# Designs tried in a protein design chat: VH-VL binders against ADP-ribosylation factor GTPase-activating protein AGD1 (AGD1). Part 9

Target 1, 225 residues: ADP-ribosylation factor GTPase-activating protein AGD1 (AGD1), of Arabidopsis thaliana (Mouse-ear cress) (q9fit8r1to225)
Amino acid sequence: MHFAKLDDSPMFRQQMQSMEESAELLRLRCLRFYKGCRKYTEGLGEGYDADIGFVNALESFGGGHNDPVCVAFGGPVMTKFTIALREIGTYKEVLRSQVEHMLSDRLLQFVNGDVHEVKEARKRFDKATITYDQAREKYLSLRKSTRLDVAATIEEDLHSARTTFEQARFHLVSALSNAESKKRFEFLEAVSGTMDAHLRFFKQGYELLHQMEPFINQVLAYAHQ

## First folded at step 14 (VH-VL)

Design r107 (from r89 with heavy chain K54D)
Fold by OpenDDE, fold request of step 21:
Structure r107 (fold): chain C 225 residues (1-225), chain A 122 residues (1-122), chain B 112 residues (1-112)
Amino acid sequence: as target 1 above (225 residues)
Amino acid sequence: QVQLVQSGAEVKKPGASVKVSCKASGYKFTDYYMHWVRQAPGQGLEWMGYINPDSGGTNYHQNFKDRVTMTRDTSISTAYMELSRLRSDDTAVYYCARVPWYYDSHGWFDPWGQGTTVTVSS
Amino acid sequence: DIVMSQSPSSLSASVGDRVTITCKSSQSVLYSYNNKNYLAWYQQKPGKSPKLLIYWASTRESGVPDRFSGSGSGTDFTLTISSLQPEDFATYYCQQYYNYWTFGQGTKLEIK
């Protein structure tokens, strides 16, 4: 638990409010980031389509033909290249999917789940607080002349209201603690995972194209003669 | 009349334990938290902790957390404070005091017990 | 912990005098929700238990003479005895109950 002490106090309530404010700020940041992520993944998709288009064009030009003319201007190498690019396209799709899953979905979950829960818990807490306050006022308004049965009822109501209040308080604390935990760890994991995904993407692509390096060099050498 | 009556003076050796009682009367015992405050000779007041007589829940000041135990017997409206591993600097008057629970669990102390003198001497 | 600082630590006065004791908290003890100051004043006579005088910074406890009054808000508080009586010579403590409970060091009011 984030809270060192859970006793209800003005300070405690202030701490809760502070945490809620922090969560709200993070929510806003997450939304902005989510928007960026979505745009990025969309771009990756579009990029993939463009890549495939390019591959198809290249294949049509010479990469998919074994006629003497195509062979003469590097057809076999083009074919290798188109195959490699198609495979790289698959890597790009994987990257897109990873960004969506590891980052975008988590951001959205934080916003629509964790922070939302905090807000709902706050509403319940506020309602319970009002009820508890009212019950307290009634209790404090009791007179010595008040009928015993009435006094007893008011007292019972006070206890009931307190119980509800405490439950609501606990739920809010729990929600806040959960949000705080995610704030500290989940996003770091998500971002780091995303970075790793990118690294893998480029590494795989590089390794794949690197295998073509001898062929590229050969063609280049020939072209320079 | 609301009254808190504490147990009598205690003399203890270092390393021993002391248990002070506080009997409440004149009000519903479970409707108020019972706090404990001590005062060393010639010194100020130091809050030690409290117990919720209804639930038995306790909250201790950090300085006493490992040595103090607060309990209650609702059947006789009595709260207890036990302090273990006594030291000379634990010599003080120990007070119980009532605090309403319905004021955000935080409130003023009223009334106070008469105090229990605990002397720790070698 | 909220630190409570009283001033002065000791004071000599005569019967009939107006006496003012100040208490400062290291942070505000005003709760915005209910606009109450979580501050109390106690009187303690030698060999006796503390007695509540003022709560919520300015509300006088029942049975406390009118000559006692509390004022202030936030971090600065004052206990005033308008006309000191012989029975008022004692040690006075301020206490915050905004964040747990802490006391001032006390102000000893002695007879001049």
Scores: ipSAE 0.533, ipTM 0.784, lowest interface PAE 1.1, mean pLDDT 92
Fold by OpenDDE, look of step 17:
Structure r107 (fold): chain C 225 residues (1-225), chain A 122 residues (1-122), chain B 112 residues (1-112)
Amino acid sequence: as target 1 above (225 residues)
Amino acid sequence: QVQLVQSGAEVKKPGASVKVSCKASGYKFTDYYMHWVRQAPGQGLEWMGYINPDSGGTNYHQNFKDRVTMTRDTSISTAYMELSRLRSDDTAVYYCARVPWYYDSHGWFDPWGQGTTVTVSS
Amino acid sequence: DIVMSQSPSSLSASVGDRVTITCKSSQSVLYSYNNKNYLAWYQQKPGKSPKLLIYWASTRESGVPDRFSGSGSGTDFTLTISSLQPEDFATYYCQQYYNYWTFGQGTKLEIK
């Protein structure tokens, strides 16, 4: 496989290095962001637990559905409220899961997959470069007096080394290109998806609680009598 | 002795195409890139592109990308450069030149063909 | 593209003179990996093809007289002819091959 479109020039190599540096910087950013995402999702989980605790406490306060005292305190409405809060809790869990899947996992995949591939490709490229350099040196050291069979072998080795080098170079470039493409599309999608998940969360919660508005008003009216 | 022998002078009309050949001898044809450089009368040297004779891969200068086609026939160690849609400003001496790929990344031109004069006139 | 600028564009000298031609690149042509300058010098006589004189900025091609020498690094390069001979009257070009290939505009060396 020949890579005619790739011009192996010092400039090109410098460009690759620059891209690698950029990828590394992005990796670091992703890791930091990932850490933040993890804390956030953990917080959502803890929040969920706290919410359930609150619901349980409220239900306990209601003392059962047939307690006259509880009825006087708006027991039936409280029950509706606790049911709604439990449902909202489920929305929170969905949000947590979505953030984890759409954002945290993608960040991790970029770090452990895409950037990792760049690093591995670099290693292969470096190795191939050394081998190619050595083969070239041997070839250049050939003299007119060198045996033809020796010269032929050295030449063959050079060609082989070149092929390997070119392949390694191609892979590195491909890996870099892939990583670069993720900057533009993958992260935008992840972030936008996360935004949408949040919007959905609040919308669902609002709609659910909004259904209770008449009951809330009723209880409030009673309390102010 | 390493030699690059080019085809003879060409006279073309505007809009026509010209194909210049460069026959290599004295070395393994596929072990060196073949470059093409032109020189307008009284002007400097302008790189046009190169072909890898082994793979047939080409790299053209942007200024010629849509008009130049470089090919090779390995069986006769000959490289070809075709320039289409000729203009008056394409009047120049066109050179083929060998570049050793086994040097460090890029290389210098050595040797050069004797040049082919292409004249574009109405 | 890397732009190569030669100075002077033309000069007149006499046989035996020391001649210096300069070439400047718009960016460095020194490759840090191998610490080589990707620069060549060519001589072109009227009606003839260019001939390689110097590569890697300072390495003289085989068969090139000792009076020709190349020096410089990074962006500034010099071709020196220590003692000009009658056959040295020609046009000289610098060339970078760090990023693709570009030539200087040439320096015409004429007899005084």
Scores: ipSAE 0.467, ipTM 0.760, lowest interface PAE 1.4, mean pLDDT 92
Fold by OpenDDE, look of step 15:
Structure r107 (fold): chain C 225 residues (1-225), chain A 122 residues (1-122), chain B 112 residues (1-112)
Amino acid sequence: as target 1 above (225 residues)
Amino acid sequence: QVQLVQSGAEVKKPGASVKVSCKASGYKFTDYYMHWVRQAPGQGLEWMGYINPDSGGTNYHQNFKDRVTMTRDTSISTAYMELSRLRSDDTAVYYCARVPWYYDSHGWFDPWGQGTTVTVSS
Amino acid sequence: DIVMSQSPSSLSASVGDRVTITCKSSQSVLYSYNNKNYLAWYQQKPGKSPKLLIYWASTRESGVPDRFSGSGSGTDFTLTISSLQPEDFATYYCQQYYNYWTFGQGTKLEIK
């Protein structure tokens, strides 16, 4: 909790406002980043489609046939290559999915959830503040000649308004604290996870293609004869 | 009539503790914050802290955080301020004062107690 | 902490005189939300507790004579006694309650 005590003061309110402004700036950054992430995942999807298209074209050329003509073209090696490329495609899809879930969805959740709660809490706090102020003014307007029952009602209303105000203040502070906490941990995890996902993608692809190295060398040697 | 009546003068030795009481009357004790302010001889006023008589929550000035304890007994509408590890420079008149929360959580002091003289001497 | 500086520290005046005491805060005590100055003035007589005179910089407490008035905003404030009476000889303190509570050093008003 960022606030040691929930005392209503000008300084306290200023601090809350400052935190809210920071949260808003972060919201905007998250939205911008989200847009970039979406574009990236879309690109990965399109890339996957293009990869499959290439595989199909290669198979049509000679990779999917075992006739003498295709064999002369290096058909068996091409087949191995197309199989590997299809497998790599699956890794790309996994990467896409991971970026979407670990990064895009979390960004969106922060914007639509945590930041949204701050905004709603602010609205409630503002409303409660107005109500509390009004109740105070009414109380101050009491005169010695005021009926006891009227005075009692006004006093009760003041207490009620104060309670509501205090609750609203608590909720706002809590929402702000929650947003701040997520800023520290959630984004680090999301980004680091995304980095790991990329590393795994390239590692897996490399391992598959590396297995083909002897065949590639063989074909190249033959072609130069 | 709203009144704050404090306990009598105290004479203490260095290192001792003093506990001053402030009895409130004429208003609902739990609805208002009770503050403590001291005044050394010939000096100005120094805010020490406050207590919320309803919740028992306290807020102390940093200069007193480790030595002051504010409490209350709601059954007799009395606030207490205890200052420990007394020093000669703690010699002062100690006041309790009410802050009307219905104006603002951070308001002015009204009324004041009559003050309690605490003398710390060897 | 907001530091409150009063001037003068002491002054001598005669009955019937117009007296002005100034108080300066190290920071503004004007709250933009409600447009109020979180400043109070107190009177303290020897051997007595402080007595509230003015709050919100210019609002006179009930029972306080109209010869007392407060003015100012932001960081500069003044307490004015339009026509000094014998009972007005005392020490006066300004106080901010904008951020915690701090007092001026006091102004002792003595009889000339």
Scores: ipSAE 0.032, ipTM 0.541, lowest interface PAE 4.9, mean pLDDT 88
Fold by ESMFold2, fold request of step 21:
Structure r107 (fold): chain C 225 residues (1-225), chain A 122 residues (1-122), chain B 112 residues (1-112)
Amino acid sequence: as target 1 above (225 residues)
Amino acid sequence: QVQLVQSGAEVKKPGASVKVSCKASGYKFTDYYMHWVRQAPGQGLEWMGYINPDSGGTNYHQNFKDRVTMTRDTSISTAYMELSRLRSDDTAVYYCARVPWYYDSHGWFDPWGQGTTVTVSS
Amino acid sequence: DIVMSQSPSSLSASVGDRVTITCKSSQSVLYSYNNKNYLAWYQQKPGKSPKLLIYWASTRESGVPDRFSGSGSGTDFTLTISSLQPEDFATYYCQQYYNYWTFGQGTKLEIK
């Protein structure tokens, strides 16, 4: 979330390293979860395609010809059934899209974006640290006999290296804070939103089929004559 | 050539305050953290706190937090430590000490000031 | 809070002796990133301020005689004087600067 003490120190750097290790462990778990989520959304997409194919076949069976079977199945009630079945397919596609947006995309952003940014920020920080430590060693080693132009160059390099180091340090802190925030809150929110999406999918399906019940009974009663 | 020169000895009564100065020379005063350390007679060394002369930011040991104030005047390269509500057990030699590692509070101390004896007696 | 424990509290030795002073920290002062031990040794003569001998556990400060050496890592450190000289009469302190700044209680070295 954030660092209580932002001063650079051995303890501060150990805290950063601990957060990086935590983020990498979470990245591995997110990769596995993402693969499961992708397989699930692919299944929903295949199911939608199958729904459309089923409805098309039913329409073709019932439609358009002088064949007595086609005429019997092409009536107004059977048309209502094919429309309802298409709507159910549409609800499934909405569910697939919601799971992808709410969960899959967030998992992938964490893995490929947020943790990658942490790793890149760490590389930049390590490079800046080496340069800064070298500049500080040279500054520590200055002698009273050192030429003024050489001493001025050492001092300029030192101040430049400090600026780069502090920029890299705060960039790494920012990347770690972002990843920690997502660990604590965003995934719980995403999973809960996914569950709500499922609730609404089944509720819509139930309500649609419940409204079809009189037409189901009408056809069954006709068939029993 | 790098030197820390402290103010002279002080004799104080319990309840008074003392302010010790530490004049730096031979280096860029704002580049290095300044620490304060005291030593009671016949005793070891006790860290009191530090100041960043560039920012004025301070960090005090918990034992002194309520009674110590560390300041500086960058125009004369001088750090100050003020200890208030003095007690007899504050009798000690008070040292300023520089961390010679550029812009880092975490380092060794070199040089030390010559020390300022503060005697608190009734 | 890192406690620094020195041993012995006092020591008598003759000129030419090899002297070893130990310092233990209650937790490691080795910073794994830079592999440096945040440990210094000081010499203090009576009536004088402390003088830096060694920093980073083993790096001698400029002007410090070769007979002084520091060794150790993590929690266990030693200061060695390889051939004691008369001017080495002093009290020696270890100090950590890893988390806060704490000193050992001191080792008084007496030349006899």
Scores: ipSAE 0.451, ipTM 0.761, lowest interface PAE 2.2, mean pLDDT 88

